# Designs tried in a protein design chat: VHH binders against q93235. Part 11

Target 1, 248 residues: q93235
Amino acid sequence: IFMKTLDPKVPRFYGKGTIIGVNPGVGYQPWLKERPDSTLIKYNLRDQKSYKAYLEQMKTYLTKYDSNATETRECGAGDSNDDLEKNPDALPCRFDLSVFDKGCSEKSDFGYKSGKPCVIISLNRLIGWRPTDYQENSVPEEVKDRYKAGSIAINCRGATNVDQEHIGKVTYMPSNGIDGRYYPYVFTKGYQQPIAMVKFDTIPRNKLVIVECRAYALNIEHDISSRLGMVYFEVMVEDKPVEEKKEL
Key: E = the ipSAE of ESMFold2; O = the ipSAE of OpenDDE; V2 = 0.75 times the mean of E and O plus 0.25 times the DockQ between their complexes.

## First folded at step 4 (VHH)

Design h20 (framework vhh_8h63_2; at its last look DockQ between E and O 0.03; V2 from the best seeds 0.00; counts 0 for: pae O 8.8 > 2, unsure alone 63.3 < 65, placed apart)
Fold by OpenDDE, look of step 5:
Structure h20 (fold): chain B 248 residues (1-248), chain A 122 residues (1-122)
Amino acid sequence: as target 1 above (248 residues)
Amino acid sequence: ELQLVESGGGLVQAGGSLTVSCAASGFTFDNYAMGWSRQAPGKERELVAGIYTGGSTYYADTVKGRFTISRDNAKNTLYLQMNSLKPEDTAMYYCAADSPWELYSGSEYDYWGQGTQVTVSG
């Protein structure tokens, strides 16, 4: 894969009003390029070879956050990428991957080895878009316990009733979902796309589970037909003896 | 302002050919991976073809051997030559721009135009 370096002529700043799209799409990782038609995450927890590609994909994806300290700034409480729209010289907020250290980091093989796989959830980058907060009394029931103003809550469920029975306990990192401080997206060097991770803690073995993940903000619409505001993928964690292929 | 403007869509008979184009502006075109996605009514959006900055290409299995993606960096234009069209190819076709490594992710593309409708009659 040939990649060019960022051209200095690329606009550093997009002003207010440059909004691309009105409703975000939801994406997930890992997605394997060698299986482009598959949305299935399938591996045998007894066979490291079977989930190695997923680990590599996760690592590769997260490499984009290894930014030069000169291209991003530390953002504390009260800080946000709103500053990018006010000040063209402002640096984008640095994303903190440490929020995933409890079972969804590289050290833990992103949960794959333990049979608790983690999946990255993200929204596509819409210029100028930012989440709108729910009013306290209008938060959807499915995310009410985890919702925090300023964030995009994520909720994953089984796509069907059978899948919902199988999906088991799901942990969200962070619990509140995607941190809204990283919005709005501005077309600038160093911007780091905020993400959340979903951990399947008690997903059954040797069963296919179809998962639907939805993103929640007041201005995120869910449309099954267009798949707006949601993403589907399948997870199958096998627990089977590894057949040693005798190399003839 | 970043813009992607698709054109060239229309009605074509099965077995026919059509070329759609995407004019890009407001960003450094040659730094981005580009692609075509399509969406038929009631179906999920599908990445049809992608092209990296270096010219490497990707095709969905459904279009391999029939479609060709190309780019002209001098003109900031993306192309999709579609041959041997089938009714199943009927969809709104969107031009997409992403970072090179994100083009082939499970995520929705970050930037897209308004689309151009391609209709293939049986």
Scores: ipSAE 0.017, ipTM 0.261, lowest interface PAE 8.8, mean pLDDT 85
Fold by ESMFold2, look of step 5:
Order: C-alpha cells, then sequence, then structure tokens
Structure h20 (fold): chain B 248 residues (1-248), chain A 122 residues (1-122)
C-alpha cells in the first residue's frame, strides 16, 4: 500500500504552475534564468548594459498584464473574483499596472537608471486561497502604518544588522501591498496574478545588501528556517567608472 | 548553462514497461521542482508527473497507478517508471525543472530537455 504524506506547509505540484496548500510562498522579480542558483541583483549605474537583462526580464514578466477584453474584465472598487470559484465562464479581474507609474514602470527603467531599483513581490498561486484580515489590534508593527483590510502588506528589511543599516528608504507600491480583490485564485484562462513592487530609494552604492521581504495576512505563516511567507535576494548597485573588457 | 538530458526511450510492446531518466547539471538540483511532460504528434504538451523538493508527487489522471516519478538528489537524476504501457502513451517525453524563487507563480516549467521518444506498439 503506497501512502502519501500531506504537509500543508510544504507546497506540492498541482500542474500548470499551480500548487495546493494553505500557506503561500513568496517570489520576486527580476530573476534571471540563465543564472539558476543566483538571487543577486547587481549592476553599475554608469553602465546601462549592466542592467539591461533586468529590464528585459521585468518587461517580459509584465507582458502577461497586456489588456485583453476577451479574457478579463475591468474591475473597480468593491469588485472581486468571487464568481470564479462557481462559474467557469466568469472573467477574472484585469490587473492595472498604472499603480507603478511613479518610478517603477518601463518609462523609468523600473528605477534602475536612477539607482532606485524596483523589485516585484508576488505570492505563489494557491487554488482557492484568499487573504484573511488581521484584527485592528493584531496588525504586526512593521506594517501597521500601511496595512489595509483586504490586502496583503509587504515589508522588506535588511537580513542582518549591517544590511538593515544600509537598506535605506523603501517605497511600497501600492502602499498597502498586494490587492486582495484579485483573490481567490482559480485555474482559469486569463487570470492575472496581483503583484506589488518595492522600490529601494536610498540603497547605498558599492555595497551588497541582503534583503528579506515578507508578506503579511493573518493566514500567512512566517518561518525563518523554511522561509515560509518570505523571500531573500541581494542587491548591489555599483557606481564605478566603466572599463573596457580585457583581452584574454 | 543549465542542462537537462533525457534518456531511456525506445520501442516497447503494449503492456510492457520502460524507465526514462533525466540527467541534470548546471544548477542545484535539490532546490528545484522537477517533472515529466509528453507531447504526441499534433497534440498539446501534457504534464504527466511532477515531484517537489520535499518529495510530494503529482500524476495526471491518464497515468495514475501505472507511472511512478522519483528523484535521486545524489546523482542529480529524475526518473519516470512507466508500467502497463498503452499505445496512447506514445509521445516525446520531456524532463522539466521549475525555479525555487518564482515558486510556481503561474509560469510553466522554466527549463526543458530535448526529449526522449517512447513508442508503444500494439
Amino acid sequence: as target 1 above (248 residues)
Amino acid sequence: ELQLVESGGGLVQAGGSLTVSCAASGFTFDNYAMGWSRQAPGKERELVAGIYTGGSTYYADTVKGRFTISRDNAKNTLYLQMNSLKPEDTAMYYCAADSPWELYSGSEYDYWGQGTQVTVSG
């Protein structure tokens, strides 16, 4: 007799890029697939070629949000994806990228050219999951000033004391984090995953900063040993003279 | 760059068994979710089986009870044991890997091998 162990804290495949579980993981962009073991975002402000790959990855990732009237619907305040669980013909809400126009859009090279790089933060797609609100007096201190019921707040900090000293000012877009209107996730054509971006406004030059970002909702568990509810990446914005490639 | 190389395909009679393997290199195998997909001529690619880093598995309904996915992290190798093969299992079988940092955020597998042909006569 073959017995399958089900641990809700360990994601497992569902197929087509979807998993089943009760606790979403956190991911980030830009991540370069040609460097499969690296979580480093490193570039030189004085050399546009040094960050071009990150711009291309951001643009490619965001193409999934192109407008398509046949696969999505426009949703305003008070709208949600609740119908998707019952009606396979219901259209999912369209995610509007305009919230990122204040420094995290293609027009600003996603902040890279100004030394204020933007990073997309997302949750993995868990069928039927939706955020559960904190009660007013139970909102964690690090997101209390930005938390809004119905949303998933994001907070990024330096991983060590040195990193926290260096990380500088961080801007969250939207300020409240990931909008819960786009939940629940169902496996349907046209679904547009909601995202947030984090802009590192005053990250230092020529210093490696290890960043930890966490997602906050009452039903998102955090565990540092297994990195549940969080993601780590490293940022290094250089400001160095450009040198010619040396001949081997 | 990352490399996935399938092997072990071939011709087999209906009702027979076959094991396909995938040798992986260029990445930390233990950190990646792995899977097998197949594509028959004129059909869309179908996810057949998947295995997560913690060992939990997925199987398409068409292969449940007949196919077994496994991984050997010490050898960086993914396996698919196929039993009770049917002519409709005839397809190119592809090894696939999914990045740990996107964690299934809605993308298909990030990396694919070149495939190994499985042909079931009968």
Scores: ipSAE 0.210, ipTM 0.585, lowest interface PAE 4.7, mean pLDDT 82
Fold by ESMFold2-Fast, scan of step 4:
Structure h20 (fold): chain B 248 residues (1-248), chain A 122 residues (1-122)
Amino acid sequence: as target 1 above (248 residues)
Amino acid sequence: ELQLVESGGGLVQAGGSLTVSCAASGFTFDNYAMGWSRQAPGKERELVAGIYTGGSTYYADTVKGRFTISRDNAKNTLYLQMNSLKPEDTAMYYCAADSPWELYSGSEYDYWGQGTQVTVSG
């Protein structure tokens, strides 16, 4: 009787896509949609209004991680999203934002109020793409100390020699970069894009610093003209007095 | 003000070909990932083809080998060449952009065109 009157559930499945070229670009946040051609993150430490838009953008971006627990699973070592390509019922790995609790969380205004701003780094959501490990002893020097097999290392430097002198100490969260267990992406409901954050611990006040960040895996090419495997943005943390208009 | 305007839709017999175009303005087009999504009656909007600034392209399984996405950055124009059209390809086709970094599976894009209707008779 129950089976005769119950509407059958029809599972919905997404087909696989194909990426041709297979070279991810790198993105960053906060990128403001109201100023789409600007890559400048500029604010005054003494004026909370000057960084409000950046904080709102960071919060908006991170709302994608407020997924229902039933749409994701906890993944331990050895677990990955490999099943997502063949099994439409497989759940994607949950991405834990608590890794950013060391000064890059909402409670710390993502480091902006302390003059140690955090920037989100992510790879483009390429359908079916996975990172390939470097051969033993072929890991690039600039990421050797932070490279982990199965992951994508991130390195940010000053874009010019002058910028490199000014950029100061940079902290990466997670220290080993983006874990490959969150790949591949295949339009799965509840998918959580893995990200890293870069914290600029000692960036100088009142100086523009041009930053270049690169993502590292054997199958990631670095091409500035196409923003392939790398991204540029500028940071300026000002420390200037704020003048209020007189009300007479 | 980012604007997207599609054109080139129409009526085509099964097995035929059609090219739809999207004219973009109000932003640096060559810095954006661009997509073609479609919505057929009774179905959700789906991404059928996408192209990143670096030249990497995406195609949904339903259109692989039949559709080709391309961009002309000098003309700020996105194209979708559709070959071997099937009645199942009948849909409103939308040009979409969100950011330089991402392609989405459905309606998550911030910027959409008005769409261009493609009807395939069988």
Scores: ipSAE 0.291, ipTM 0.631, lowest interface PAE 4.2, mean pLDDT 83
ESMFold2 (binder alone), look of step 5: mean pLDDT 78; pTM 0.779

Design h21 (framework vhh_8h63_2)
Fold by ESMFold2-Fast, scan of step 4:
Structure h21 (fold): chain B 248 residues (1-248), chain A 122 residues (1-122)
Amino acid sequence: as target 1 above (248 residues)
Amino acid sequence: ELQLVESGGGLVQAGGSLTVSCAASGFTFDNYAMGWSRQAPGKERELVAGIYTGGSTYYADTVKGRFTISRDNAKNTLYLQMNSLKPEDTAMYYCAADSPYELSYGSEYDYWGQGTQVTVSG
């Protein structure tokens, strides 16, 4: 086994540079490091051990949003990270996890126990990238009712006709998607990456559902082969008796 | 099991060129953003170049115009072509893989190789 991890005692480095070729990829959580080639979220409602790893991964991912008032600022409508390059004293916008309190918080086990699992959706960090607004009347139909100028709308659907029949009701948090006040991204201490969550309210039991999620802004093109603007993962919520495996 | 192995380091004269390579195994290469970081003794680790799954690239200002990062997904190999090398480029060069699903970028990559030494004289 040859694996190397960064020494956690080594200070984090923040640099400046230029990015070339822009179209953000889309990521999701929970993705398990123990199974890096798998995009399957599979668990049994009757077996808490079957979803413990997903809950731990979600909790670990969200620790980066722990409060640090001295390194972040409160941002309202119309604010942005534009000043991070101009002003050496400028602070990045604080991302507030309370937006997920509608069933996608740690207190609700991110919906897993109730069979309404939540999935985090985020964009890859591209230095200097920001969303470009769709023109009036050019917003794609599937996000029209949830699109907000300056933001990135998220839409998740079943990847095939069969998956679309099975996926059921999906709730988006925030309903308007990823807010543009957290852009542009710059290498900076304290930066908090904005995220959205998608809750699968009525996903069926004992059926594999292949999900396709897309991010929407004028300057986002969709290409699954390159992981650009979209992502695939699979969800299987089982409701099966737990088999007791006796110790030898 | 995720494994990264660097090669191609060595001694080169100022103004010369060198290519370092990173062979990846034990995972789906296409799912990872990849990067090259370097560290000289007594200095913090610096991200010098990155390449995302879609081919978008990043270069630190210190190397922009001189270094070129590329990936060959069919061979699971990452490359860094270094031109117009300077004594200041002398460092241990580390290959790194950063999960696109965790979206961590910079010095806190998820996976690192053991490094390959590049020494520029002159």
Scores: ipSAE 0.146, ipTM 0.542, lowest interface PAE 5.1, mean pLDDT 81

Design h22 (framework vhh_8h63_2; at its last look DockQ between E and O 0.30; V2 from the best seeds 0.00; counts 0 for: pae O 7.2 > 2, unsure alone 64.6 < 65)
Fold by ESMFold2, look of step 5:
Structure h22 (fold): chain B 248 residues (1-248), chain A 122 residues (1-122)
Amino acid sequence: as target 1 above (248 residues)
Amino acid sequence: ELQLVESGGGLVQAGGSLTVSCAASGFTFDNYAMGWSRQAPGKERELVAGIYTGGSTYYADTVKGRFTISRDNAKNTLYLQMNSLKPEDTAMYYCAADSPWESYGGSEYDYWGQGTQVTVSG
């Protein structure tokens, strides 16, 4: 009996948020585990208790960047994670949270206290994936003014015409999005997933806004039906008097 | 509200087979990536197999070719068929789930069951 040999096609482990194996999904934080099917971020500006869970989720998510001296290295201009695939001694690049200090850090309650909530945007990890740059004349209009070669730009808009009317000014941190020097992803101890944050500077009070955020690189497809390359969440920042329940 | 309950563990002779299952409730099962991890005495928990919403699967090298992960979305149930069992497969096996709203973070699952013990003698 002659046995057929099977060419090994190394399975790519596909993370949440992606349907196609070489196209990353997009995720967001804060997402609350106690509400597993909800993508709603809703709180009352006048009630600190109403947004405490979001602050704690943001803080918990960001703890993976706290211990980085022995498992990571600093990466300068032109430096990257390119060596990780070939050099078992290489340390992954350290992701520095200080880019978020102007309004999207714990000291500012990640913008929640001021009614300008910050949301973390991230890409699903695909082994060996890295962003491919747009050529200058091919950069999509919605990110052209912020796009930088080597990065993954982020754009958030209202999901419908009504939401777009309401979403207001959005600040992107960093402006050019997620830094590509952290790619490719490899499975290694200490790897720090690069992220960006978006801050909703002028989102209205007492109105639900459905937000669509998309990630932009030449090799990221966008498909609304399968939600490739994008993520949806809802934001409701209330500004209402706090009612106290009386106990007898 | 959210529950992952494993069952089907037990004592099996080396070379034997066993199926463990995980009943899920309290979330939209179809939308979650699911997986099995195991922890042997004195060792760290390791990812054994994963299955994504679209059906793509992952297996650790130590179980590839012997274990099969599957899901039944109609029954909200995750399965791990384990064949050709070895004493080194002895471990507590945990069902795990990842939400659709986070990036895959390199082996961390959002939710875990309490585990079912698999013991392989030989």
Scores: ipSAE 0.163, ipTM 0.557, lowest interface PAE 5.4, mean pLDDT 81
Fold by OpenDDE, look of step 5:
Order: structure tokens, then C-alpha cells, then sequence
Structure h22 (fold): chain B 248 residues (1-248), chain A 122 residues (1-122)
């Protein structure tokens, strides 16, 4: 039962299977506005024009983190957005993009030029939602080596067996996934949505790879049919000679 | 290409009502969280209202009880009914689309319209 009259800062509960439900959805960038229904990231690493739109989208997306010091606060260890619920005057934690400097920053063209494209992973914003930690002995095997309490681990794999053979090495930034300090989400000005990036280090050339990325916390369920707790997209890094457009 | 086109802005007297609309195209509208923000000259953009795919809504404290956000998925249109308008409501009103997987909230959105001007005279 959704109560429409609730304070936006109060957690809302939605039914299972909805985007804004009790279980978070997973999103990714780049998502191009000129192809809003396409989940394909395709470009030629020899052709800058082919991946320019992706770079621009990534840049545009990350611009929102150019925070005014007056709208956010620095959060140290042990700090979190819990204060937002306790103190209406509290400022949201500032997100630090420096965690992506190793190959997934603008300086590195987000890995596209080098054929190691980076993808932003995020969860949809559910008011009042925060990740629940696994017990130490109950962490899923696929993220056990990277999981940290207080974080949302991310794991990406090929959607099919063939895709899994092709996906190659994947790097997660940060390794632990999405930093939980930025939770809970609160409807407040200046809130910065935490993200992680996935870098495809050895993705093959000239092959389509279907990727499935899952988010891991105790209170995140995975459902393939509704794609709860996960997201699918396709990546194709081409390595082909650039054909010169004959000027008509 | 994803497009958001606002309309319905204008001049209205204090205490009056106005409805602004946003026509969406180029994407699956019903999968997106939508919202309205406004920006007055010299001021920061302010969140006004948001609506999720399921119809749940959020409002800024400054407009609670006066504004109503709604959507018609069949028409790919977002609405903001503004009642009891005040001079302080004068601003450019922008339609915003988040992402297929995000909910309304925060000051930054993925997609914006060009805005429609609302002016409330005292």
C-alpha cells in the first residue's frame, strides 16, 4: 500500500516488481538520449567519433557531482547519510569521484579509447532504503572476495555461457562496490547518488557481449524476469579501419 | 531522441491557478520517473514535485497542498497543477526525466526540457 500523503523523507513501500519498490533496480551509464531504448554500447576504438557520444554522456552524468560545498558535506569514516533522517538541517554526504581515477575518469576517456570501457552502475533511489549487510558467513560466493559490510557489492558476468567466455577480466571501482555511507536516500536538495564503475579490461574485439550486472546486499533480491537487483546491457568494442565518408 | 517540451506557462495573479504540461517523446514514458523543478532568476534550481511510475508523488514543502503533479502515460504527458499561486512561485518551470531505473529525488536529473515561464503578479 502506497501512501501518497507521506512526507517525502519518510520511506515509502511499493509492491514487488515495480521500479520504485522495496527492492532496488539497477541502472547503468552511459545511456544515450538519442537511443533511449537501446542498451547497446557499441563503438570502434579506432574511431573517436564513434564513442564521443558515450564520453559526453558520461561527462554529463558525472557533472551532477560537481557539488557546491554549501549543499554537501564531507563524510569521513563512520559517517553516513543517516544524519539526514535525524537532522533536517544536515547536509548530504559528498561523493568522491576520485575513486574512478584509475582508468575510469574523463582523463582516461573512461577507458573507451583504450578498448577498456567503463560503465557506471547505480541503484534506483528508494526513499529511506539502505543496504542490509550480509552476515560474514552468508556472503554470496561471487562477491565474497570483494564484499565489505556497509557496501553494495557489484558483480558482472556474461548473460550466457558464451558471453561469460567473452566478457574477460572485469574491474570494479571501488572493489567493494557502492559505498553505503551515502544511504539512506533522502529526498533532499544536494543528495548525491552513490555509484560504482565497472571496467571491462579484456573484452574481445568485434564481438557482442551481453552483460549482466547484479547488486548484492542482504535485502536485494535478484529476479531475472523483472530484472530486480540486476541490469542487462550489451557491449561491442570494434576494432576496424575507419571508412572515410565520401563527401557527396 | 528523448525530448521534453513544456507548455502552459504564463502570467497569473496571486491566488490564481495554472497548469503546466510536459510532452514527452522518444522514450518509454511510463518507465521513467518524472518531475518538475523551477528556477528563479539568481536562485538555484528548486525541486518542486516528482512522480514515480507507480503514481506516487513527492512535493517540496514550499508547494505542498497547493501543487499537484500527475501523469498520463497514454499521452506521454506530465502535468503540474498549481493552485493558490504566490509571487514567490515565479520561475522557469522545467520538466525532468530521470532514468528508467531511478526515482525522483535530488537536484540533478538526466533529461530536462527547455522550460516554461510562470509569472505570478502580486
Amino acid sequence: as target 1 above (248 residues)
Amino acid sequence: ELQLVESGGGLVQAGGSLTVSCAASGFTFDNYAMGWSRQAPGKERELVAGIYTGGSTYYADTVKGRFTISRDNAKNTLYLQMNSLKPEDTAMYYCAADSPWESYGGSEYDYWGQGTQVTVSG
Scores: ipSAE 0.018, ipTM 0.339, lowest interface PAE 7.2, mean pLDDT 85
Fold by ESMFold2-Fast, scan of step 4:
Structure h22 (fold): chain B 248 residues (1-248), chain A 122 residues (1-122)
Amino acid sequence: as target 1 above (248 residues)
Amino acid sequence: ELQLVESGGGLVQAGGSLTVSCAASGFTFDNYAMGWSRQAPGKERELVAGIYTGGSTYYADTVKGRFTISRDNAKNTLYLQMNSLKPEDTAMYYCAADSPWESYGGSEYDYWGQGTQVTVSG
């Protein structure tokens, strides 16, 4: 006697990539525009040219956090974007990229050169959406050690049993995931999308690893068919000799 | 290479109807939210209609009740059925595609076609 909600109660496309709805999808970077259907991040540690496009995409993505200081504000502990709904003069919280200075910054080539590549994880924008906290005894096992009330925990695993054997150690920045102070989004000019980064510390060389990342809050469903709360991508870090340049 | 090619534009008299279409190639069409934007001479580009992969739709107030957006996933084609056309609907109409992996709102990602001209005579 349960039934699917019908249009107009399902999320709608509104503006550039903004959906009005109740359950976010998950996006990742680096995604290359030249290969729109590819979720493969593949490079050779011995060939800097093989990962240049990924580094450029990461840099391009992060330019949105370049200073428009007049359109953002510093947010202290306990602050949030709640005022954006009721106050037209309120400024959105500024997102601080320094949290990624532990091996996932531009200075470290986002870990690519060292074979510890970083991947950006973000939630699709939903107008007015806020994360809902789990009750303490209801936090999913896979994130309980890194869950913090008011935040969205991120967990990445190998998509199959074989991938999970290969994925190795994963580091999350921030460790507690995406802070809820950057919600809600309400079409505010200067809004800075909060992100997390995932660093693959010990991913094996010369093996394709299929990764599944999930975002965790009480009001986030995990359904890949509907593209809700989770994303898949593949990582291949090669360690192969580069052929000497042959010039004719 | 992702391509969006609009067609079906032309001259139509006020009160008439016209359907423009967008042929999509180089990507898995079913995974992308799609939309139509238009730009009239001397005006900003505006989003006219959008359609989600699940079939949900959005319409700008200027066209609500007159325009209908639809998609044919088997043919990788997006449509905009325009009824009760007015001279103020005269514009270049652009097809747009929104990536499932980069589309978190804002302007970080935009795919647009070359446009098709719609001219409504008085």
Scores: ipSAE 0.225, ipTM 0.562, lowest interface PAE 4.3, mean pLDDT 82
ESMFold2 (binder alone), look of step 5: mean pLDDT 78; pTM 0.783

Design h23 (framework vhh_8h63_2)
Fold by ESMFold2-Fast, scan of step 4:
Structure h23 (fold): chain B 248 residues (1-248), chain A 122 residues (1-122)
Amino acid sequence: as target 1 above (248 residues)
Amino acid sequence: ELQLVESGGGLVQAGGSLTVSCAASGFTFDNYAMGWSRQAPGKERELVAGIYTGGSTYYADTVKGRFTISRDNAKNTLYLQMNSLKPEDTAMYYCAAGSPYETYWGSEYDYWGQGTQVTVSG
């Protein structure tokens, strides 16, 4: 009976499952393989070697969006990936990286050289999950000015009062968050995970800042103990003279 | 560096049960999203189960209701409890670990074990 429900010329390599009611976790980049136990983004503006690994990780992460046009489709404001759940031949929406061309692109070294580092924010891929809209009067205050129906708003703050004093101005790309047209997620060839970027425009030099980022939709709960709906990482942008080491 | 070692594979009769384990050493186990993939002779590798750092789980339709994935962070060990085994479950089973900040299952895992063979007889 399995062979009667799926075309054997289009094999399924990953199963489909429904995870109704599960809250997505929030991920970030750059996360470095050589420092897997660390959430610290630390570099010295005067030492290119100190941030090269972060730039290479960002570039490597974004290569997944180099998918062939035949495996994706252009999606307008009224479109979604709903058909992917029922039609194996449906094409997922193409994610356009040009939204990051205002200081968070490869051409801008993702802001690292200028001391305005960008961080990628994503939701964990939960099969079948899609955002539910807030009612207009119930949008949380911290995202009210940037919330758009059908989208997931992102807000990053200092984790403590001291960190909040230091975090400074933060810019979000896209400004209204992650668009819901890229949901629901299903296991399909060519699926492009939507992302947002957060740019730290005025983060202070030589200070460790602990950052808390939250994703906002009616069906996203925030729970640090379960790492759901929110993520923590640390940023330290140093501006210190490079000490030449004579190691030879 | 993280190293993954699978164990617990073997020969079982159809309808039987088996638990395979994956012992992690090196970096902190609880920082990784973990999964089990399998590959049968002449077939593509399939993700059968996954578990995120927060405990959320995924199961392939082929094993849902029969297999249970769990993790013991205190013992740095991942488990796959396999019940109601079928001859079609015969495969090499691979443990995998990946970034908790990239949760697409399958090819996005960073570390893989060498596998443990599970053979289900009729």
Scores: ipSAE 0.091, ipTM 0.511, lowest interface PAE 5.7, mean pLDDT 82

Design h24 (framework vhh_8h63_2)
Fold by ESMFold2-Fast, scan of step 4:
Structure h24 (fold): chain B 248 residues (1-248), chain A 121 residues (1-121)
Amino acid sequence: as target 1 above (248 residues)
Amino acid sequence: ELQLVESGGGLVQAGGSLTVSCAASGFTFSSYAMGWSRQAPGKERELVAGIYSGGSTYYADTVKGRFTISRDNAKNTLYLQMNSLKPEDTAMYYCAAEYDFWSGYTEYDYWGQGTQVTVSG
């Protein structure tokens, strides 16, 4: 006859440390599954073998975008995944990798050989989540020149003052960030997760640079302890002689 | 090998209740977002419910207030509790998994073989 409002056997937690499902985490590639505890991207320009694993990981990650045209649709201005629940015949938007052809494609070895390495940035999937636009007067200063309504802007900086001095010029692809047409995420066959790439154009040789990347939309809060809205990784591009070794 | 096996479907009268289950194997279940989709005869597949690895849930408007999605990470099992069933809920129900691990990589989506739910009216 009485409704039970609380189950004393179920622990209750609240506060920032228990946030789930409403604020996306940010991920990066290449992250090597054989070194799951490492966020370090380190290679020597003079040693092709030192970056082979990163190139293979990038290629493997991008293979999922090779799905056939019957599982996806071309999306233009004003399109979105909003209709996937309203229209049972709707297909998810196709993600076009050609936006990375400016030095972050497989053909360019993702910039690794030239010392301008590219890193994939993605948002973790949250069912039904979509970006909310900033009001024009409230766009954060660090992304205002690259922010587009309906999109998620990406900004990468050096994590400390020293890293910021060393990080150099960074190029973002697409230039306006991750397009909102690929949202909301729904559990649908053929869904293609949108990604951005960040190219480190002038990162110095033989210096470790700690990078912090943030995703920007009105409904994205930044909290690294919960891996929400931001991510850290390290880049070390060496230019050092390799020891003499016999080729096999 | 990642595998999903749905079970618990059957014939139920309108207004009745049914629970379908999805047993997962071959992956770290707790790291995956999970969902239920359905496909009625002659119609496209639709997502009806989803649950993020952290426990946040989503429901299609057609099932809100009637269906409850839940997960048991210790048993690697996903559940869909369906109440106040309608003839329009008649469909093959499919389990879905996708990997959104906070390490920054994603795996491919996986869809199970399905379990048939028939609501007589």
Scores: ipSAE 0.013, ipTM 0.370, lowest interface PAE 7.7, mean pLDDT 79

Design h25 (framework vhh_8h63_2)
Fold by ESMFold2-Fast, scan of step 4:
Structure h25 (fold): chain B 248 residues (1-248), chain A 120 residues (1-120)
Amino acid sequence: as target 1 above (248 residues)
Amino acid sequence: ELQLVESGGGLVQAGGSLTVSCAASGFTFSSYAMGWSRQAPGKERELVAGIYSGGSTYYADTVKGRFTISRDNAKNTLYLQMNSLKPEDTAMYYCARGEYGSWGYTFDYWGQGTQVTVSG
């Protein structure tokens, strides 16, 4: 019976593929198939059906990290993918989802039920690209407290002054950004794209907030016109009574 | 209904040229990154070319300088112009739609494919 409801699902991560360039783009999740032209994450806290699709998209996106575990190795501080270019038998670093266990895991419904929604932030794959460090006194002010050498810091703000007043407290996971041990990217079957999550801890109810997220490393330029090194999306967390079927 | 329909495959002589196309429907084509993947018998499917919504392109080293990916947003059509074809280019060629909101070539939908056979 359950097999009848399973449409063949085309994998989101299918094969080898990279963007060749010097400046990575930034992407986000969740994206809803039924609203493909929308960058709006909108749901009603009182209507589980309104956010169920976002939870399913998050779960589906993160499944790739489980399915590739046997094609990866555990990496500690100071490790990298440097040997992958020269050694075809070397395994890429495993990306551990447990870093999101502070309110952005499946167990916490990615914060959606509690009105603290989490959003995945990722960088496009550039062959041979790795983050380069800012000089100690040159780290941009907005990431200074969360910048770690060898990593890519993420910062999300309101896109306008009004949005910035409304966005509230944002939590970043990992707190120090995307770790450089997952770089450089090379064509390899087991490569796990590192990600960050941002959690909107105090986003207001019933208000549209336009969010701008930027990735920070010395070799990431921010270009608003081309949206390089940055991404935009909108969040609206509603707290409204569910419309009930009119009884007659 | 979301559909990707490939066409233009066929038999071609080594050194020749061929253009395959992909007709997209059921979504706003211009908003999506698109790509071409191929699979030869007994081999894994690989991405050979990709194009972002803004027109930036990617090519696998095996096809760089020989293949050109392009899109016509007014016609909702993706193209792959293949020049200097080699027997090693023989494969099923699949049109793919990029995952929305992702800047990497992660795909969430594929067509049924079109066969390209290069005789030598």
Scores: ipSAE 0.000, ipTM 0.153, lowest interface PAE 14.0, mean pLDDT 80

